# VHH binders against Thiamine-monophosphate kinase (thiL): the designs that were tried, part 27

Target 1, 333 residues: Thiamine-monophosphate kinase (thiL), of Prochlorococcus marinus (q7vei9)
Amino acid sequence: MLKEENTQEILHDLGEQEILNRLRKYMDYGQIDDDTALIKSYKKELIINTDMLVEDVHFSEITTNPNHIGWKAVATNLSDLACSGLEEVIGITVGLSAPSSTPWSWVDGVYTGIKAALNKFGGKLLGGDCSNGKQKTLCITALGTKGPLNLHRSNARPGDYLITSGPHGLSRLGLSLLLSDPITKSINVPNLLKEHAIKAHQEPQPPIKALQTLLKCKPYAMPWNAAATDSSDGLLEAIESLCRSSNCTAVVDHKNLPKHADWPSGKQWNDWCLEGGEDFELVVSLPPNWAKAWLKAMPCTKAIGRMKEGPAKAMWSNGETIQKAMDTKFEHF
Short names: E, the ipSAE of ESMFold2; O, the ipSAE of OpenDDE; V2, 0.75 times the mean of E and O plus 0.25 times the DockQ between their complexes.

## First folded at step 10 (VHH; framework vhh_7qbe_3)

Design x4 (from w1 with E106R; at its last look DockQ between E and O 0.01; V2 from the best seeds 0.00; counts 0 for: pae O 12.3 > 2, unsure alone 62.1 < 65, placed apart)
Fold by OpenDDE, look of step 10:
Structure x4 (fold): chain B 333 residues (1-333), chain A 120 residues (1-120)
Amino acid sequence: as target 1 above (333 residues)
Amino acid sequence: QLQLVESGGGLVQAGGSLRLSCTASGFTYDMGWFRQGPGKEREFVASISVSGGSTYYADSVKGRFTISRDNAKNTLYLQMNSLKSEDTAVYYCAAVYQWTTLRPSRYDYWGKGTRVTVSS
């Protein structure tokens, strides 16, 4: 009885057509039969983002299963849309390249994650393409409608409150935990924090709810303009980005860093809060009245400082410049 | 690497008009104008989104300056009307990344600047 070794199907064995056929289950009926997706905008403005995820650059199979890769891909793109004043998610397209030796299960997993994220946050898989490549790569284009809120980093003004939509550093901590990093082993991390951190890393949440709440909290007499970005590259980077675009100085209160309630104390952990990245929270500069309304409406928000007139930099309330701990000049190229 | 080249600066009388241009060497993201006057720090003037659908102005220039862009030409413009002596500065073109990446990157590109002098 030759035990049919359940030889994991690889992409080479399936071929492009079969792969596409199998991906039909993640799309609406008939969607893949057309070369293009028809989007009805009903005279609404559209926002579009494209982001590439490359193996060993943006994701690793060591720490992220295929489902989570798919989820993160969607979440990251939706975060960008959110920062641009997203009203409704329309959907995404997916370009996938992978070596022919890649198991089908990996592809299936990625799309499962994509579908799960879309189900949660909205939108549909509109289409895509698959190709053989030397490296696993996802190219995702996300489409949404623009709402009335005009978010631009340059909109920051002196006197504004600097507010985050949630805690920071969790994704970095999650990664550390997943890697069994000695640093995190050296401390007693509460179980709740561990769970939150791991979840934040594996299943990041775009700040869509935060955006919706922000919109609802806008005072009637105020313009629809605000300054916002996300903290995908870290809180400090987000703040500095706002400063550069608006040419304002951000004054940050050390005591008001957006830390989880059980966040470890110490410089290293502060650094993770500031520079850990991949938290995908909104970092917003708002006029005082709007800021207060948002803070009241959304408890997870935190005022971390204020904007003032001055050079484009982030500084502590004591007058010291916030120094970057991680010299890691990640050169993309 | 994106290169930005400003042009159109010069001497103009108070109340006059001037149009600045900035040409990018390639695809541009959000773009903006900054200025640095004598003895002053660089300050925000105006910005425009990638699509051109959103424009923003400093309070000091609202109603007088108009920012626009031609994506086909990779060119940013600043129409400056009703110029004042206080508008005297070196004007800098900047391109800002609208979309974040998963890793820290250089979000900002700057031109070398063009000098605008407004005489009373």
Scores: ipSAE 0.005, ipTM 0.220, lowest interface PAE 12.3, mean pLDDT 88
Fold by ESMFold2, look of step 10:
Structure x4 (fold): chain B 333 residues (1-333), chain A 120 residues (1-120)
Amino acid sequence: as target 1 above (333 residues)
Amino acid sequence: QLQLVESGGGLVQAGGSLRLSCTASGFTYDMGWFRQGPGKEREFVASISVSGGSTYYADSVKGRFTISRDNAKNTLYLQMNSLKSEDTAVYYCAAVYQWTTLRPSRYDYWGKGTRVTVSS
């Protein structure tokens, strides 16, 4: 008798050779067969970053699927490169650890997300490794060339404009919506805001276009230096980091917080705008003429305040110190 | 500039199936399908994220239509099953690079459309 069952292919049953054969389609021809990837350097400085994404720490099946995981793995690494003055993405390597019981469709989904992000932002999958482990983990190393901008948190100067490359709080709102949290049930969230927030959480975009536009807007006679950091740990943390590194005061006007057009009113929502994480925007400090050019050239940017002489802290325009309302600190221990 | 070209429209009997395609000159965009019936406003049908991981559907097509994309072929698809006469419309492919609060519309790029007629 002939019996048919619909069985999900798992990594154990496929084995290493078949897994490698299937991953071939995500790489250049022949690359999977090499132990190393050849990087051609065109007389450019290289920049490198390594991040880990760990199941139940950085992602969960409740709010994300494999495509989102793969996308996020690339986007977070590329955001770090962008904040260092990235010119061109060369590529990434992927170390993947997963239980042998993991379905192939999960791995295929992750690499589909990786490829989609690389296709959008640049670079290639250069190589990597797969291993058996108890917990799904991705270790991503990203390589790029450094462009001419010297971005560093210590480059802020009194008189600069403080600018964000986009709205903040969206990823935190998206998470709340995906979890059906009571906090978001207490208000009416317009459909467009819902879509933007969920997208920001599931498929974040690193600030590569913002960086490119920032470079193009540099006035001819200005130095190639600017102060920048990313807002992945929250907008307020990014501002305070600039203040600490530059020994300057940031003066922020409450009315200039970088909110989505339909962002709710109230302290709760301002707290999420300031302290919600995973927004992956640039927070920069620029001389006025460069700032004005960037604001004009890139519509999603927002001038949120000014840098002044004074103690290393963030203050409202009325002189009060901006107080942290949320505990957003994460530590490996 | 991104160019979008729809195909696969035609005449189909009610209850039948049809598959639309949209080829693009670049495929690093969120993509969607819209439709416009005679004398009606253009309406949202379905959308899909750059990675393919997030899909959304209008209530009128949920469970009957499936959006998908093949990034290697720069092609967006709409599989339409259990077609009804009210699905008769010109179907448009649309794209957006990045969602921002400063954009004047939800989608920036549009194809010229492909006609679907559902007969009884």
Scores: ipSAE 0.011, ipTM 0.499, lowest interface PAE 8.3, mean pLDDT 85
ESMFold2 (binder alone), look of step 10: mean pLDDT 80; pTM 0.820

Design x5 (from v5 with W99Y; at its last look DockQ between E and O 0.87; V2 from the best seeds 0.00; counts 0 for: pae E 4.0 > 2)
Fold by OpenDDE, look of step 10:
Structure x5 (fold): chain B 333 residues (1-333), chain A 120 residues (1-120)
Amino acid sequence: as target 1 above (333 residues)
Amino acid sequence: QLQLVESGGGLVQAGGSLRLSCTASGFTYDMGWFRQGPGKEREFVASISVSGGSTYYADSVKGRFTISRDNAKNTLYLQMNSLKSEDTAVYYCAAVYQYSTLRPSEYDYWGKGTRVTVSS
């Protein structure tokens, strides 16, 4: 009885053509047969962004399985589109590099995650390329149509409400939990929070729903201009980014930080809320009437402060400057 | 509105196995299984993310139950092994647009349930 050694197929054994053939299942019929994807925009403006995920930089085997990698790749790019006033996701292209020794199951998992995210948030896999490389990397280009909202960081104005679309710090907590960080071991984290945090890290959600709700809540006579960014680099960075672009001062209420209901108390945890990153929530500066409408319509939103005239900085309501606690700016480089 | 239809319930002897299925009219949700035993509150059993990359189990079923999904078939599964009398319940399929949670109240859609009876 020849023990069919279930020899895990590796990319080298499959070859490029077979890999492409297998990827067909993630694309529309005929899509892979063309060198290019034809996009019909029907007079809509297009928004486009590109983001890269690199092994040991953006994902790790310890914290992220292939499905998660694919999911994150889509989610992060869609978050950027959302911040630019996304109406509809058109799709993505995927550039994949991996060592030839990489199991097919890894690739399959990645694209499973991609497909799942696209199915949920919209769009299709438009195409891409695969190559041998020394490191696993994904290069994602996402395309969408621009809606009527003109979201730009520079649109923040004095008197605006500063609002987040959801809680912050969950991804960072999730990472800590996944890494069995002593910091999180030192406290009793409720199981529900643990699960939520881990999920937030592994399968982040782009703020598409938040954006849609924001759009619906716009007062009729109000301009379509607002200021928004996402909190991929942390809440504080997002706020500061708005300030820099708009030349406004953000006044943040310490008591109104967008914390999960079960969020631990203390400075360390406040810091994670402010600087943890990868939460992918909208950080928005809105006129008061619009802000109030959005807050009412979407309970997970939170007003965390206001914009005022002043230097481009974030400060506490007590007049103190918000200091960065985490030295380690995730430096992409 | 998302429709969820459970199947696969029945009578099984203790130590036996059963596989539940849930067919969904859409499959872009985190999915979960809950159960409600006689005189008990509905409790979390297992959940799986849209991508299938994340699974979570109640302590009471960990190591015995496996949740999986086939997105192409719009079907959620619960493989139940080493069944115990305590596993007797109506099992419900549930879906949530956001993150799956341990709290039934946070789920957006529910099936009608399928009865599982484990005999001693």
Scores: ipSAE 0.621, ipTM 0.839, lowest interface PAE 0.8, mean pLDDT 92
Fold by ESMFold2, look of step 10:
Parts: C-alpha cells; structure tokens; sequence
Structure x5 (fold): chain B 333 residues (1-333), chain A 120 residues (1-120)
C-alpha cells in the first residue's frame, strides 16, 4: 500500500507575514498594512461591542467547523449591536489566537465565515491581529451607527406586550443533536425541526431584520423608545433582565412560550425553550398598538405575556414565580 | 430581485462527471440544488449555508455529489461524480434568505434549470 504524505500548510510554516498577506483578500486594498483603520466622519452616535469566542468554552470541532466559528463570532457581536438600536454596521476588527500547528485552512475557513456574515449584514473587516496561543480564540470588536430608536432594558412599562422576535430552544436542541444526546434519540424529532435546530446552533442569525421591521412598525406619533434585550443567555434570563431594569413584573402564559411549530411536549422541552441559550433573538416590551403591528408584520414574532406593575420578576399567569429548572449560569471567573 | 442562472448541464455517459454552476446577482442566501426527472416531482439534491459551513445531501447522491460555494464570485457549484442514469433530470438552483431545507416550497428564488442527461 502506497501512503500519500499530508501537505497541509500550518501556521508555523507560514509565519506572520505570509498569514497577513493571505488575509489581504478579506479586507479593502491596503488596509492589512496599516496599524489603524480610518473611519470617515459620522454625524451620528456610534455603538461598539466586544465579544470573545474561546475553544472548548463557546465552540468545539465536534459541533462546529471554521466557517461556523467565523460566522458565529460576527453574528453574536451584531446581535448585541441590534439590541442597542443599530442603524448601520461600520465594521469589525478580529483578534485571532491559535496554536502554531493550526492548519491555514482553519484560519481561511474562519475568515470565509466572517466575510459571509459581513456581506449579509453589512460592514467591513477593518483590521486585526493574529498570534500564537494554546487555545483557539477569537476576539471581535464591532462598530456601528446608532439609529433613532432608544432601545433600553429600562423602558418597559406596565401594560406592554412582551414579545420575542423568534422561537427559542432551537440552539440547545441543535447542540444536543450534534452531540447525539440520548434524549434526542429517544423521540422522533421531525426533519424540519432537526435542520432548523442544527443551523440555529451552528450559524445563528442576529436579529437585524427583526429590528428593521420593528422600526418600520412604530406608530407615527409615538416616541422612539422601547425596551429590549437579547436572549443569548436564555429567554428566562432576558425576561428577568427586563423586569429588573424596568422595575416591572412579567406575566407569562406557558401556552404562549415561543416554540417552533413541531416543538415536542414535556417539561424538558419547555425548560430548553426558557433556558436553552444561544438563541440570538430580541425580547421586546412594547405598547399594545406597536406590538400588534410588529406581530402582524413579522410572522416569527410571538406575544408571550404582558408587563404589569409589581415586583421585578417573571411569573406564570397563576401568580407563581417562574423557577429556574436548569443550571445554565455560566461564569468565566 | 435575486436572479439565478445555472450552467454546466449536458449529456454524459454513466460513470462520468459534470460540474454545475449557478451564478447569482447577490450571494447572501442559503443555497440549494434540486432536480426534476421526467414526470416526477422536484426533489432535493443538496444544500449549503451562506457561510459555506453547513452542507446536506439527499441519500441518493451522498458520497457522489459535492456542493460548494464561492461567495467572492457569487457562484454555487455542484460537482457530480459517478453519474447514473437515474441522475437524469433538470437541475435547479434555489435560494432562501435563511435556513435552507429539503422542501422546495421554502425557497424564495429559483433558476430556470439546466438539463443533465446520463446515457449508457
């Protein structure tokens, strides 16, 4: 038997100068050679966010490939900007750390995913740096202009509808399917739900279209204020964050949980919907006429409850406090 | 308005190869290939996500066909190897804003198709 040698290029063999030269195709001409990116003057307020994705904390080769990692890194940053009332994405910078033994194809895949997300949602790759490190790590800083909507967690008021921009629990189900967890093997998960769940985990969509539609639905006479946060840490955490910031009670009907149409029945499935995490959706509190317009204009939205006067917590319709069922708190330190 | 144009179809002998291309006027969509044989319904062949990271194949083509995309060139590809007479069909390129699936009804944009004929 003849053995073919592996000729895969690794970062050690290329060196920093060649790596930067290869990354040139993802940037505007000349940008890779500058220490800074020149941002043309803006008459608008700017918003900025920084997130990190760390190997074996936020991603692994079992559940994702380099294209997924690059896409997710951009999408998570853009979700944060969307929740702050983003108008236009200006661009991002990328800090990449990886072992010297990492194949170039891995880096190239990451940047392919980054560029795909930027092409879809806007903005340019403004610059970045690569270095040697023990774990693969991406640090993305994203910059955008702020639009007219004052989107703050503290803007919820009693009488508002509580609305999600999309279904929840999909990313957690996708993760379980990718890991072949026994619970997902013991039930018949429909193919459409499987496909949606896996894609939601690997290639999340930031809620930019939902934000744009929300803006278009604002009643003419109302001020540009609404309450929102994202659900990346889970739907229940997002609801509780709104309650604390606005000093309101959220009253949720369990029948109105934002489930995929084929979502299974049962306690675990409700728990994943409430607490699953990495569902990069908006959770919004709106006056009734704005809420009704948004629900009509964007079919994936769902009214899940109402905000009322009361203690800062989430409650079921029967008055019981919604209890955490999963240990989903993640602390880095 | 997204426009999709397929190319690369033709006549090929069984066991042969063809590469189909689909050019698009914009390329920020999940993409798929579908095919329709004579007197049959349109069926799923393969799909690829906008990042290029997620691919899915119909069981009948898995291992023989490879879907890929070049976002810089706004081009989707289907490399078809080890072709069989049952692969004879009109092949369609399709696009959806997000979350491609096996279902033709969920795709928003379609090309006009390119014919592939596999002979003995």
Amino acid sequence: as target 1 above (333 residues)
Amino acid sequence: QLQLVESGGGLVQAGGSLRLSCTASGFTYDMGWFRQGPGKEREFVASISVSGGSTYYADSVKGRFTISRDNAKNTLYLQMNSLKSEDTAVYYCAAVYQYSTLRPSEYDYWGKGTRVTVSS
Scores: ipSAE 0.361, ipTM 0.748, lowest interface PAE 4.0, mean pLDDT 87
ESMFold2 (binder alone), look of step 10: mean pLDDT 81; pTM 0.840

Design x6 (from v5 with Y97W W99Y; at its last look DockQ between E and O 0.93; V2 from the best seeds 0.00; counts 0 for: pae E 3.5 > 2)
Fold by OpenDDE, look of step 10:
Structure x6 (fold): chain B 333 residues (1-333), chain A 120 residues (1-120)
Amino acid sequence: as target 1 above (333 residues)
Amino acid sequence: QLQLVESGGGLVQAGGSLRLSCTASGFTYDMGWFRQGPGKEREFVASISVSGGSTYYADSVKGRFTISRDNAKNTLYLQMNSLKSEDTAVYYCAAVWQYSTLRPSEYDYWGKGTRVTVSS
């Protein structure tokens, strides 16, 4: 009885043509047969973003399976589009590089994750390319249409409310848990929080719903201009980014940090809330009336402070400068 | 409104296997299986993320049950092996737009359930 050693197919054995052929199932009919994707946009402005995911930088086998990688690739890019006033997701292109020794199952998993995210949040796989490489990498370009909201970091004004669309620090906590970090072992994290944190890290959600709600809450007589960014690089970075672009001072209330209900108490955990990154929530500066409407309509939103006239910096309500915790900065380089 | 339809329930002997299916009118949700035994509260069995990348199991079924999904077919599965009398329950398929949880109250949509009876 020859044990059919289910020899896991590797990319080398399949070859480029077969790989492309297999990827057809993730695309619309005929899409892969064209060298280019035709996008028809009638009288709508387009927004475009490109982001790269690199193995051992943005994902690892320990923390992220192929499905998660694909999901994250889409989610992160859509978050960027959301911050720019996304109306509709058109789709994405995928540049994939992987060693020839990579199992097909990995690629299949990645694209399964991609497709799942696109199905949930909108858009389609428009095309892409695959290549042999020394490292697994994904280069994603996402396209969408711009809605009526003019979201730009420079639109922040004195008197605005500073609002987040959701809790922060969960992804960082999730990562820590996945890595069995001694820090998280030293505390009793409730099981529900653990699960939520891990999910937040592995399958982040772009703030599309938040954006839609924001749009709906705009007062009729108010301009469509607001300031927004996402917290992919951390809440504090997001806030500071708004400040730099608008030349405003952000005054943040220490008591109003956007913490999960079961978030651990302490400076370290506050730091993770502020600087953990990959939360992909909207950080928005809104006029008071708009802010109030949004806060009422979306319970997960939280007013964390206000913008005032002053130097481009974030500060606590007590007048102290918010200091970055040195050890928690995810450095891309 | 998302519609969920469970199937595959029935009578099985202890130690036997059964595969449940749940067909959904949409498949953009985290999905889960819950069960309610006689005189018991509805309890979490298993969940799977929309990407399929994350699965969770109740301790009572871990190692015996496998949750999976086929997004192309809009179908959720629960492979149940080594069934025990304690597994007798109505099994419900559930969906949630956000993250799946262990709490039934957080799920947005529910099926009508399929009955599983394990006979000793």
Scores: ipSAE 0.689, ipTM 0.864, lowest interface PAE 0.7, mean pLDDT 92
Fold by ESMFold2, look of step 10:
Structure x6 (fold): chain B 333 residues (1-333), chain A 120 residues (1-120)
Amino acid sequence: as target 1 above (333 residues)
Amino acid sequence: QLQLVESGGGLVQAGGSLRLSCTASGFTYDMGWFRQGPGKEREFVASISVSGGSTYYADSVKGRFTISRDNAKNTLYLQMNSLKSEDTAVYYCAAVWQYSTLRPSEYDYWGKGTRVTVSS
């Protein structure tokens, strides 16, 4: 008679059919009973991406809870769609692998986070699959319509402004705070910066609003063409990716690095701004008039440099090539 | 414009419990509860992120108050247990587009408040 929820229900004891039945509330009525989702799309180009989140690679129980994990899984996919000129999110599919000892509350939390992100940014849960595995893993495929803007990392041109949609390094600082890293204890991190950094790590915002504003502020005479990529693998990697794809040099002014207002001073903090990762912002190359309009329309944006003719590399304004602090580029294999 | 409506306030004996609710016209925001006692400035009580995964509490209410949200019902809750006379205040629901914080100046939308009186 009482629903105490004192004992945790694990996936082993529920079984596949009961798990499927419980997931029904996260989908449109009847969708759980279908093996496929019908997508109506007339005379529109579609864009698709897939990302994986893997325990101890992209998240851990120390730094995140299941609601955060579900949110992050959607946000990473939507950031990729935004960088390709997303118009409308159609929906996602979710592949979940988890040990059979996993509590149902964990799965329920993940889907709560997924649904919250979809409700905020658009789209619906179209379907998915659940399987036993040794390590908790989410695989999300996201589907959207392509809007009028031809966003591609190869579209940067000499003379463009290099702009970020928001501050960088926050997620890396958040991670260090959650892990109680001694480096963050050795300085007095203001409370507001702590709160912003932790939330940026746990519940990142994909750059959907930034993209929408970019579209709205386009000067009439400018073509529907711009360069962008996201900064999920770090700001420096994003800049270098633009350079490689566009055969341009990026000239970055170190005084214009996109730092939070309370960001600490020093080389290691600049390194985190450049290489921290998981910030999910747009890094955009725009013609000057469009750049100035976007900077005005979207206050969190920051012009960090200019694109120039030259070899595909990122340089400081003094001519030195921007060096990675360590080989911190993450590669799975 | 987002509209927030609080309910559930009232008179309660010290040591008792109340549950406040806040309904919203849209529910894709980080949410918080603030309170204002007689002659005092508005102060932070608790906050919760859009996903429900991140919660934070003022030290004065930790362990006694629980913030939660039901996104399907567009409703924010504050469960207040072990109430003290110091908890007497008008309680306000607040919303911000992202990244709730302790500072009331950073919240974009506010309800009109619901009064809680804790009698001894």
Scores: ipSAE 0.391, ipTM 0.770, lowest interface PAE 3.5, mean pLDDT 87
ESMFold2 (binder alone), look of step 10: mean pLDDT 82; pTM 0.844

Design x7 (from v5 with S100A; at its last look DockQ between E and O 0.82; V2 from the best seeds 0.00; counts 0 for: pae E 4.6 > 2)
Fold by OpenDDE, look of step 10:
Structure x7 (fold): chain B 333 residues (1-333), chain A 120 residues (1-120)
Amino acid sequence: as target 1 above (333 residues)
Amino acid sequence: QLQLVESGGGLVQAGGSLRLSCTASGFTYDMGWFRQGPGKEREFVASISVSGGSTYYADSVKGRFTISRDNAKNTLYLQMNSLKSEDTAVYYCAAVYQWATLRPSEYDYWGKGTRVTVSS
């Protein structure tokens, strides 16, 4: 009885053509048969973003399944589009590199995650390329149409409300939990928070809904200009980015940090809220009337402070400068 | 409105296996299985994320049940192995647009359920 060793198919054995054939199921009919994707913009402006995910830099086998990798790849890019005033997701292209020894199941998982994210947030897989490489990498280019909102970091003005679209620090906590970090073991994290944190890390949500709600809440007589960025690099970085671009001072209320309801108390946890990163929430500077409308319409939003005239910096309401606690500037290089 | 239809329930002997299916009328997000036994409250069985990358199981079914999904078919599955009399229940499929994990209150859409009876 020859034990059919379910020999996990590897990319080398399949070859490029077979890999492409198998990827057809994630695309519209005929899409892969063309070298290019035709996009009809119907006179709308297009926004485009490219982001790379690299193994052991952006994802790890320990914390991220292939499905999650695919999901995150899409979510991250869509977050960037959202920050630029996304109206509709058109789609993405995927450049994939992986060692030839990589199991097909990994690739299949990645694309399953990609497809799932696209199904949820919109758009389609427009195309891409696969190549042998020494390291698993994904290069995602996302395309969308620009809506009427002119979101630019430089649009922040004195008197604006500083608002976040949701809680911060969850992804960082999730990572810590997934890694069985002693820090998180030292405290009693409620189960609900654990679940939310892990999910936030593994399946981040781009702030598309938040953006849509923001759009709907704009007062009629108010210009379409606002300042926004996402908190992919942390809340504090997002705030500082707004400040740098607008030459405004952000005054942040310590009591109004966007914390999960069950967020642990303490400086360390505040630091994670401020600097944890990968939360992918909108950080927005809005005029008061618009801000109030948005806050009312979307309960998960939180006013965390205000913008004022002054040097480009973030400060506490008590007048102290917000100091970065985490040295770990994720250095991409 | 998203509709969920469970199938695959029936009578099975203890130690046997059964596979449940839940077909959604459209693309669904996070999905899960719940069950309600006679005289018991509805309880969590298993959940799976929209990407399929995350799965959760109740302790009582861990190692015996496997949740999976086929997004192309808009179908959720529950492979139940080593069934026990305690597994007798109406099994419900659930789905949500947002994050859902283990709590019934997190799910917005429910199927009508399929009955699973495990005989000793």
Scores: ipSAE 0.346, ipTM 0.721, lowest interface PAE 1.3, mean pLDDT 91
Fold by ESMFold2, look of step 10:
Structure x7 (fold): chain B 333 residues (1-333), chain A 120 residues (1-120)
Amino acid sequence: as target 1 above (333 residues)
Amino acid sequence: QLQLVESGGGLVQAGGSLRLSCTASGFTYDMGWFRQGPGKEREFVASISVSGGSTYYADSVKGRFTISRDNAKNTLYLQMNSLKSEDTAVYYCAAVYQWATLRPSEYDYWGKGTRVTVSS
């Protein structure tokens, strides 16, 4: 059962010098030849984040291609920075480990996706490293300046509006469509919803515009504080995180769940909206005047409930505690 | 303000090929091609994501047209093969900040168009 070599160029056949030569187009002139990147000194606070993406843990060739992986790697890091009050993206570094048998087209695709995301959202590819390894792995460090807004999960207060920056569940639906899950075939999903869901999974958008608009809508004389977290691990987890950190109850209205306009009805679809994950939206708690200004200024936002005094938990408006569907399915026979 | 300029249109015999280009005045987002035939409304032709990883085609052009982009040159392409008389239209380049879709109303920036005429 001898495996034939690929007809595509692989990293082994190119060698380190040719790989570096090809990567020049993704960086500023001369940067690939330096061991470090020189960054202009700032008088502002800096924020930094590092994430690892591992083959068969965080990405799969079945559902995403290299361009998508490169894009997602940047978008995920930028979403983390946005939730910390990002002002301006300075840049990223990329550590890459891959088998020598990896096609060049894979590496080129990843860097194409990385560069596209940086060009859209700001920042530069500052440098990085590559190495031979047994498993494809990306380690991305992102650097940005911090703006004036102090975002922290503990800043929620009773009386606040609970707001999302965009619809939820799309990435989970996209994954199901890409895997040809029977439930998505048994219900006729409208084509527009399919398009949005697949895009949300493969090329997520970090909530940078939503953050910028939130800042611009701050009422005069109000403190530069707001409660926020992202929804990458799911909307319900984001809500519960706000509750735990702020010692507040979140009361969520069933009818105001942040659904796509064509989102199907039913328990499965509500569960995906609440727990699907990888949606990379802001989930914020704001005083009413700030909330109303943001909702008006940013059409994708939606008020989904209110924060109230009470135990740290999420409740439906009818008084029932919101139960995790995935937690009840965590245990197997 | 982003500006889009199409080129490459012209008169071509049925079965022939043309390559359209769209040059942007700056870095562009998700992009697409639309067309408006004689007496018809503007319709979707193809789209491509900013990363180049996702493409979508109208059923009427699948297998005949290929969309691509070169982000270093801020240029979008449409390779049109096996052209038919019904492909006669003004072709428009469009860009959108969020995700490209089938709907013209969701696009933020438009070119002025380039005319393609397929004879015989």
Scores: ipSAE 0.293, ipTM 0.700, lowest interface PAE 4.6, mean pLDDT 86
ESMFold2 (binder alone), look of step 10: mean pLDDT 82; pTM 0.850

